# VH-VL binders against b7kms5, part 108

Target 1, 80 residues: b7kms5
Amino acid sequence: DTFETVRNTIRIESEVDESLRQLCHEERITKETWLEAAYLYLCEKPEELAQVIQLAQERLSQRKAIADYKRAKTMQERFL

## First folded at step 5 (VH-VL)

Design sa25 (framework fv_miptenalimab)
Fold by ESMFold2-Fast, scan of step 5:
Order: sequence, then C-alpha cells, then structure tokens
Structure sa25 (fold): chain C 80 residues (1-80), chain A 123 residues (1-123), chain B 107 residues (1-107)
Amino acid sequence: as target 1 above (80 residues)
Amino acid sequence: QVTLVESGGGVVQPGRSLRLSCAFSGFSLSTSGVGVGWIRQAPGKGLEWVALIYWDDDKRYNPALKSRFTISRDNSKNTLYLQMNSLRAEDTAVYFCAHIKYWGSGLFYFDYWGQGTTVTVSS
Amino acid sequence: DIQMTQSPSFLSASVGDRVSITCRASQGISSYLAWYQQKPGKAPKLLIYAASTLQSGVPDRFSGSGSGTDFTLTISSLQPEDFATYYCQQLNSYPLTFGQGTKLEIK
C-alpha cells in the first residue's frame, strides 16, 4: 500500500537548517523522513520526548518575543 | 549606564554635506527590541524627529528629511551615523542621539539621550 | 502626520504649586505618548511613557494621564529644579512627532 501524506511548510532557524541539510545529505535521507523517524523514536521514550518539548517551548518563546518587537514597529507606521 | 556621545557638528556652508557620529555604550544594537535615532532642535525651537535605526537594520525617516539624510551604523565601533547632504539654513540645530527600546505591549520609547552636537549652516 | 498641540505654551508658577499641562493629538494615539523634560542647554529627559507610566528615577510628584487624543502631565508640588520646558511625543505612527513645548517659568 502507499503512505498517505500531507504537505507542510515549516520555517526553521537558518543555522539549524544548514546543519540538518548537511546531515540529511551525508546520511542519504530527506528532511521529511528524518522528522517522521525522530518523532516516532521519541514517542517510545517519554523522558527524552519531554526534554525535546522543553527545548521547543523555549525556542517558541524566543520567536514570539522577536515577532512582537517587529509587529510593534509596524504598528507605529502611518496608515493610509 | 547607557551613554551616547555625539560628535561631528560644526559650521558648514549651504549645499555642503556633513556626517554626524554617535558613540554609544552600555547596550548593543544587536539586541532585539533596541534602536537608536536622531532628534534635532533648532535654536529656540522644539524637538523634531530625524531618523531611527532598529537592531534588525530597519530604518525609519522623517519624510521631510528622507531625501537628504541617511542613517547608518558601524557594528564594529558601536557608532551611529547621520549623513546630511544638501544642507540648508533650516537644518541649523542641535542634533541629539537617543536610545529607544521595547517596553512591552507594542511600546517603544526614547529613554536615554546624548548631550547633542551643534550644526550651523551659514554663509 | 499626527499634530501634537500643547497647552499652554508658557506657564508661570511658584514653588509648591500644582501645575498641569495638556497635550492634544490630531488623531487617536491610544496610550503611545511620552513626556520629556528639557532644561536649558541640556538633552531631554524621559519622564513618562505609555501616557501614565513613570520612568525609573523620576520623582513621583510627576504623573501622566489620558488616552486617545487628550493627555495631561501634572506636577503635584513644584520644586525649583522643575522649571524647564516640557514636551509630549506621540509614538503611535511614523513620522514620530512632538508637541511645540510648554515652558514652565518661575513667577
């Protein structure tokens, strides 16, 4: 049978993307299959999954702060 | 603890150019939510915003001055610049350098100012 | 451009007096307003931001109020060091604009 798939567009930090692209190239895998494998592996290891979630929460908080700063600058622009 | 020190002012003829500098310390313009700008004050008159540059190199200008003035920075020297071209008598003013930062809830404010440098445009 | 108009332009008062100066925006600016104090020959000093939030180190005899288009700076009991020019500034939209200033002078 065929795997049913969905298309996702994701944005990741440039330095992380460069490192991940190099890893995928060297190991001859794709970003898609790496993401699937990483998630499936971590689901069987709840302690490690929790650590990854903590890192993700920290990174999300940092991105939100920067987005707020950028939005604040735009909100002060003249309106037509 | 934040300090800003302007320099480069002087007497210049109409039509000439002048570059002002602002040496700053106590903060980095690489810090998200931070910016530095120029505000000027003509003799005996009020304050007029000139230009502002944010940590991400986003530049904002007073539209009345945009065509003649350019704001820039040198990251290696922690220095802000204002390049002023085609100077006119009405550009005679004290030019202040000021630090701006995000204070939450969409708010940016100028919280620290330099002492100013005087520019006189005369024949 | 948002025009900021201060009233009065000149104010004479005595030490110990309560004084208020007003600032009116030509269009709504929510609470994106700051007040500055400038003494002769010196740089402006931030007193109040977000219309009513006192900057650290500023005496609590200074207070700000208002929202939208009408704002007031109040000094509850004038001290000798308070005789200066006061400016309001809107930070709601570019270009950033200041009021014309209110010169507070001794009677």
Scores: ipSAE 0.090, ipTM 0.695, lowest interface PAE 4.0, mean pLDDT 88

Design sa26 (framework fv_miptenalimab)
Fold by ESMFold2-Fast, scan of step 5:
Structure sa26 (fold): chain C 80 residues (1-80), chain A 123 residues (1-123), chain B 107 residues (1-107)
Amino acid sequence: as target 1 above (80 residues)
Amino acid sequence: QVTLVESGGGVVQPGRSLRLSCAFSGFSLSTSGVGVGWIRQAPGKGLEWVALIYWDDDKRYNPALKSRFTISRDNSKNTLYLQMNSLRAEDTAVYFCAHIKYFGSGLFYFDYWGQGTTVTVSS
Amino acid sequence: DIQMTQSPSFLSASVGDRVSITCRASQGISSYLAWYQQKPGKAPKLLIYAASTLQSGVPDRFSGSGSGTDFTLTISSLQPEDFATYYCQQLNSYPLTFGQGTKLEIK
């Protein structure tokens, strides 16, 4: 009678992680249960889910751009 | 609509220090993929890169000048600085401030320049 | 350091002429080359980046070509406002370096 779970590794922005960690500490929950609850809640709210997806797409585009910029400005790493 | 305006130049004696400023508008140095640099030009001579600073505070220097020159910024004031120490006659030049940005395909280029400020190192 | 050498250092031409300025890098720089125009007493202006891409607002009589070590800036039909000094710059590696300049004067 236990939940069947999967182990995943995620990388998130440092400031977001710190904010989320503080929230989880204060509310006495875990990051895993927050993620599950947030997704389940948003699945019942299509308009809010769409807004979250839009934000996620924007953040993904920004992260890819920043990675490209960092690689490019080192110049030597262009050849590696 | 990018604008850069240099100031702080003047006549100084050898061995002295001078700080140049570059007030910019039309962009933020907090924006990923941008930077600002200094390029100088001695009277009647060509262009020489001095230093540049990127949005993430990554600083790059001309190795010939690194020991005497320091680049810094104040994002709240949209201002770039060049601290020049132990000035020599060879440092006499017009100092330009220039915006650098990513243009795609791994490429950064200086696309807008200020009008420059003149530094004369003379006894 | 990558040395950038321009040829010629001085060029005399007439309005309507086709002129070409060459820039040679001491080692391969791929297409990481820019061309600038500088008029007396003024700041440099970016003309071309990535060896051959025209900067927004630059007249199409300007063109760039080349890759690796040999690059050319061409002005297809010289106008009065084009008399200036032209510089190439490599942005392949630090330190960033410029050519010595080519001064284009009216004949």
Scores: ipSAE 0.214, ipTM 0.746, lowest interface PAE 3.0, mean pLDDT 90

Design sa27 (framework fv_miptenalimab)
Fold by ESMFold2-Fast, scan of step 5:
Structure sa27 (fold): chain C 80 residues (1-80), chain A 123 residues (1-123), chain B 107 residues (1-107)
Amino acid sequence: as target 1 above (80 residues)
Amino acid sequence: QVTLVESGGGVVQPGRSLRLSCAFSGFSLSTSGVGVGWIRQAPGKGLEWVALIYWDDDKRYNPALKSRFTISRDNSKNTLYLQMNSLRAEDTAVYFCAHIKYYGSGYFYFDYWGQGTTVTVSS
Amino acid sequence: DIQMTQSPSFLSASVGDRVSITCRASQGISSYLAWYQQKPGKAPKLLIYAASTLQSGVPDRFSGSGSGTDFTLTISSLQPEDFATYYCQQLNSYPLTFGQGTKLEIK
């Protein structure tokens, strides 16, 4: 059976990528299939899905804060 | 609680080198939005910014001092350094170590300062 | 470089007086200005940041105002412990620069 697929490029934290790479190597799966399986599994678990979404929101907020810090310390792109 | 303690000052002859240290506690220089810098004050004069290092190793210098002074840190020892070369009489001052952090809305400010260490450059 | 000029350089006043110190930047710095208090033999203490925001733990008799090039530090009712030198600092651009200082002596 052949699945219709979409090509994506994503940027994740290096430590998370290293851990995920190790897991996929040890279990003999791919990042693509792990991502699909994880999402499908969580869709059947509303309480767990909510917890994952909360963690994702926290991580997104942290990334935005770091970007703001870097812009501020360059003393450029400050909206006067 | 943030504390900073400078050391390494003393009396030195013109043309010599001196390294100052700042031992800090209550924060980590690995924390995003944090930095530590050096500000000096000549006897009876005002404050002059020397150098600053941020958590991501971004270093900023007073252009007048950049050729002779180098800022560095050792995160494992929670210590900041200022390497001063080719010292001149005009470098005579109290050298303060100060913590800087993001205060929101694009603002970084020096909020905690050490007691200072005195450097006297004299023949 | 942005030059910071304070006025006056010396000020004598009585306890209970309202005192104002001004700071002028040679070019626009928006609100990227801090005020520090320094007592003899001691390190500077941050009083106000972002031109008008009072630092935690600082008495509310201190206030800051201004934006752009002209800024004022006001002490609404001077106390004996306010004897000190006051400095403004711009953090709009590198190199960071300070005013020359204002020495406040209580009569």
Scores: ipSAE 0.271, ipTM 0.773, lowest interface PAE 2.9, mean pLDDT 90

Design sa28 (framework fv_miptenalimab)
Fold by ESMFold2-Fast, scan of step 5:
Structure sa28 (fold): chain C 80 residues (1-80), chain A 123 residues (1-123), chain B 107 residues (1-107)
Amino acid sequence: as target 1 above (80 residues)
Amino acid sequence: QVTLVESGGGVVQPGRSLRLSCAFSGFSLSTSGVGVGWIRQAPGKGLEWVALIYWDDDKRYNPALKSRFTISRDNSKNTLYLQMNSLRAEDTAVYFCAHIKYYGSGFFYFDYWGQGTTVTVSS
Amino acid sequence: DIQMTQSPSFLSASVGDRVSITCRASQGISSYLAWYQQKPGKAPKLLIYAASTLQSGVPDRFSGSGSGTDFTLTISSLQPEDFATYYCQQLNSYPLTFGQGTKLEIK
């Protein structure tokens, strides 16, 4: 029947967003349904799920490093 | 497997313009913490930084060159450019493009370099 | 601008020797210093970043030390492939600046 839905706001890299938009346009699906399908599919494949989680952890670590870099860069600008 | 290949060098007369290109692969200039830059080396001399562009389009220039040189990119072509105007004999050098990456704790370094393209300004 | 001065500009040594080259910044740059190796006709290769951190794939006979204004690159046991020109670079502030280079040649 009709699914109950929740609206989420997320921030993702612009290049990833652009690529995903192109895929959804070509396949005639939405980002919402792609996300649901991807998660459900991975839940049935534990080895692939583990790989995705590892990639997510790496990307999270990278975002922290970038935040540290921007902070250092701002301080450097102040003293130039 | 980061690769960078420079092109566009040659012999030009003083006062003319030249545009250098750097075709890169193995990374995206849209990736946070990544940039690409130009470093030059005059015959028999040391290294001199020219310009740098980061993923967020932040551009940095050697102040001595900023009025004559412009750095730009085309992310759809994975290509970096250096527009060089009002060329002088002192601009004669090998021009390298190089990948710069954040290594943590505020540090960023040129870790991969192209082979360089030679610019000769002579009359 | 921060001036980077290397010493010596030219160094002659033999295979097996321990050699050190120094780099001095005109202002404090903390540990924002890199060392590069350049062989004739080739692009520079990153050896050391953050003054003392060895880049992946670089032999452990290379080491870096120092902070602030005085830095040293040491090769503990010189090999034939190590004869090259070495450059330091500060990345503390813009413009980015390099030392004049140290040419390491066979005695």
Scores: ipSAE 0.007, ipTM 0.646, lowest interface PAE 9.5, mean pLDDT 87

Design sa29 (framework fv_miptenalimab)
Fold by ESMFold2-Fast, scan of step 5:
Structure sa29 (fold): chain C 80 residues (1-80), chain A 123 residues (1-123), chain B 107 residues (1-107)
Amino acid sequence: as target 1 above (80 residues)
Amino acid sequence: QVTLVESGGGVVQPGRSLRLSCAFSGFSLSTSGVGVGWIRQAPGKGLEWVALIYWDDDKRYNPALKSRFTISRDNSKNTLYLQMNSLRAEDTAVYFCAHIKYYGSGDFYFDYWGQGTTVTVSS
Amino acid sequence: DIQMTQSPSFLSASVGDRVSITCRASQGISSYLAWYQQKPGKAPKLLIYAASTLQSGVPDRFSGSGSGTDFTLTISSLQPEDFATYYCQQLNSYPLTFGQGTKLEIK
């Protein structure tokens, strides 16, 4: 068999990126292969997968709240 | 834990410039929802907000001070700066550095403060 | 700018007393209000954020209430270490503003 790949651009938090890059450098792997391995591993572990999904939902909610806060503060500044 | 230590204060003549530093530890200013700011207090007076910088480099200033004061940071050194120009006698105060973070519901609060550094503008 | 007015500016009380300090905003600030305690020669310490949420490590005798424009800080049974100056702060709009402070002194 052969592997077909797709190119994705993703945006993650700077601190998480720094930590992940350091881990990949020390273990001599790439971010791409780490992401593939992590997903495949979690697919075999339904309870752990559910916990990761919960954390992802919380992080998504946090990003939306922060984005809304910045938007609201900019709008308020217009009137002050 | 979170620690902030101010430095750079001293006695300076009116019209001069001074740069304050705040060395921090226990957090990264690249973390989403985090910021650091400057609050000052004149002798015997109350608290006055000076400036604030957020993780995404969003900078906010007290409009009364924006023309003379500039906030900046160096994330690689975990250091915050306040550049103060054209100093006046009324700028005499203790300058505090404070950590601010997001507490959900769009709320940011100053939860940890440094000990302050004293700036005296006198002739 | 949003003006924050504290009442009273000066309060004299005895150990064991229940005391309340009020803070009024010139405009609605929802619950974006914090309370700080400052002892002479020291940095301010965060007591309460989001108008009513007690900061970790702060004694249960402190409580906050209110929303919109009217807020109250209450100390249910005053202790010797509570004699200090208290400040409210709004974080709803820029510029961020503080009340003028309430100095709590021993009778």
Scores: ipSAE 0.006, ipTM 0.642, lowest interface PAE 10.7, mean pLDDT 87

Design sa3 (framework fv_miptenalimab)
Fold by ESMFold2-Fast, scan of step 5:
Structure sa3 (fold): chain C 80 residues (1-80), chain A 123 residues (1-123), chain B 107 residues (1-107)
Amino acid sequence: as target 1 above (80 residues)
Amino acid sequence: QVTLVESGGGVVQPGRSLRLSCAFSGFSLSTSGVGVGWIRQAPGKGLEWVALIYWDDDKRYNPALKSRFTISRDNSKNTLYLQMNSLRAEDTAVYFCAHIKYYGSGLFYFDYWGQGTTVTVSS
Amino acid sequence: DIQMTQSPSFLSASVGDRVSITCRASQGISSYLAWYQQKPGKAPKLLIYAADTLQSGVPDRFSGSGSGTDFTLTISSLQPEDFATYYCQQLNSYPLTFGQGTKLEIK
């Protein structure tokens, strides 16, 4: 029988996706199993998990800044 | 309190022009952070943004409509206009005008809407 | 253009039910998302702005959540007046785009 699974749709940067696809091809694994394994591994490593969360927060802040700049440019809004 | 009332809709033949009006009260379009726009809805379909004009006269259009539609205003009459040229059957819709305001942190939302005016393009 | 996709497109529910409607953007839109309610023959009404902020005068059974690309509108206990069509809208970039709508009908 099988484990319960859920379908997730995520959007990531194309360069990251390409790198991950190459890794999965070379190691003969799937993106789904890599994601599960990576998360489970990091949950056992609190200090490394904190580092990953910090990187995620930094990436999110950079995306927000780029999106805000793009929106201001397209909307010609000066009060941001 | 903010009110918006659309007018000027009707039945027109393809290829003709029509100008819609939106009379508003309770705010001034010269106030920083304020804008007014047009959103349309075809029978049985969803909402489609048409055009938007801000307090500083910045005008934004749906690219699919920009060549045929022009947004303008008369602040002395508290009235917004939408000039629609070369009308097609696909332009048949209820046309709403809506107030947009700065809510902080660069955010703008359509917080008050008029009742809409119906435009039917048919032979 | 940023595509907004709602699910489900049609939902049947009973008074008292907890219902959720989702909205997905084809690109990141931060929190620049609004939810509107539209009843037949009426203009849309703003329910939620900035993805999670309730508009004044809107009942607290309505709530919004999400950021980036995935957003949810929740009605904690459905009332008779809540049967309507709901739309999400992104206001991150031009052209402004709406979801296709979710029609909430009484079971």
Scores: ipSAE 0.007, ipTM 0.612, lowest interface PAE 11.2, mean pLDDT 86

Design sa30 (framework fv_miptenalimab)
Fold by ESMFold2-Fast, scan of step 5:
Structure sa30 (fold): chain C 80 residues (1-80), chain A 123 residues (1-123), chain B 107 residues (1-107)
Amino acid sequence: as target 1 above (80 residues)
Amino acid sequence: QVTLVESGGGVVQPGRSLRLSCAFSGFSLSTSGVGVGWIRQAPGKGLEWVALIYWDDDKRYNPALKSRFTISRDNSKNTLYLQMNSLRAEDTAVYFCAHIKYYGSGEFYFDYWGQGTTVTVSS
Amino acid sequence: DIQMTQSPSFLSASVGDRVSITCRASQGISSYLAWYQQKPGKAPKLLIYAASTLQSGVPDRFSGSGSGTDFTLTISSLQPEDFATYYCQQLNSYPLTFGQGTKLEIK
């Protein structure tokens, strides 16, 4: 028991998951350890961390907009 | 580079069925925010949307055509299909397939089009 | 269904002219409007999306404006290759609908 851990379940894009899964297989690491290492590395690189946060914000905005667009179209079709 | 090539058009008698194909390259229909659709144009007339399929298999149809036309895809072959049943003279048109994608801020647009395949329904 | 009406249906102009064509939606469509150019025997080409954003590779003499129900496509200085039919399309609601087209011919 050298580390206290938590279980998290996350949803990511299938293509991203497929690419990450292949990377982990080729490098002989796990998704859990890759995620931990990536975050810890970025925390020591403020400029790179800021770039990743910007990308994350853009991706979140895109997902919300796609979902909002599809939801609006479904509602209009349903009520016409 | 995105390319789309339609095929399967021809002369067909009223009441028959016809299946159109669209072979595409330069993108994957499994990519989030991407779709492909069919738009038709009768001789001397304007553009009419037929059907659309998105990356998540969400299918949308022109209500006037939904009962007779079916859109489908085969991602392993990078091919889009349009199954047309009970063809009528008014279905005579050039059928285009087109790529649609998310451009930001809730915006999807048809940005690349194939050259079209001609369907003539006559006796 | 949202009806898209273009005016004029036919336009004659000379090289160098500034021309504008209008597209009107029967309901509000925000900025979810595209403009296409179609030459005889060819597929439509996307010119403008989001009512006013120029597609990559399209000459800057083309511009779009408007929001809600009234939209305009402007060609600031008409060139020989611009003689074509132009279509607007709304992508706000299903079914997706196009205007009837505006045929731009040389005077």
Scores: ipSAE 0.006, ipTM 0.642, lowest interface PAE 11.0, mean pLDDT 87

Design sa31 (framework fv_miptenalimab)
Fold by ESMFold2-Fast, scan of step 5:
Structure sa31 (fold): chain C 80 residues (1-80), chain A 123 residues (1-123), chain B 107 residues (1-107)
Amino acid sequence: as target 1 above (80 residues)
Amino acid sequence: QVTLVESGGGVVQPGRSLRLSCAFSGFSLSTSGVGVGWIRQAPGKGLEWVALIYWDDDKRYNPALKSRFTISRDNSKNTLYLQMNSLRAEDTAVYFCAHIKYYGSGLFYFDYWGQGTTVTVSS
Amino acid sequence: DIQMTQSPSFLSASVGDRVSITCRASQGISDYLAWYQQKPGKAPKLLIYDASTLQSGVPDRFSGSGSGTDFTLTISSLQPEDFATYYCQQLNSYPLTFGQGTKLEIK
């Protein structure tokens, strides 16, 4: 018997990735195990999970705003 | 498992209205990072995006169709709707309902699709 | 609107062949591109997202590459079940747009 694992590709902000990489190096753990541990810990704490979801929603809204800006800029170029 | 089932298609005369439904299961439109949309395909032609709606009620339309088509949902029934008004012969197509989900970069992809419902606009 | 152009529109190939389909965006779309497979009378199936990430359950003979404006879908060793129409789609900006499709037929 072995662990059943799934490969996932995720893209996160460069600055966050750099910070997480340093944390994992200092604590001698991997990004995969940190992600698993963080999720499992939060699933046992509904109030903290709700706060994390709120932050995730805010970050998603910020990414959408940047995309909207790029679209507006592209439309303006069509009339030059 | 995510499943989507379209209904409401049929033969309709030009200028009339038609409402399509998409019954879904395996997810909730109240879940952050999830949405559902409509994509159509005319006979022998390629895919054309119609509209989509996100969990936060953000609605996006193909500008060519926005004046005639309205997307809506009923979360209590796990159902998505497409209201089509002033139908034209060029609206003849198979209409697919598809689940859209956030995949890792603030981007959403259509990962599960229904089998489609056929709309034929003719006299 | 971002226009997506696929080439070729039609491709004839034999089982075991290596096949590549290209997709060009009229503007930069980063890696916000998906590839779909559609068999006659059926719904499209997502094969690849983020230009190069294989969807769960898709055979590893499929691969995607590219970023910006030029993208390629490659099938390393064509199987009988791979004969279908393939579509690329950009999700960088609204309206969402698809390529015209590439029909892959057995030679």
Scores: ipSAE 0.000, ipTM 0.613, lowest interface PAE 13.4, mean pLDDT 86

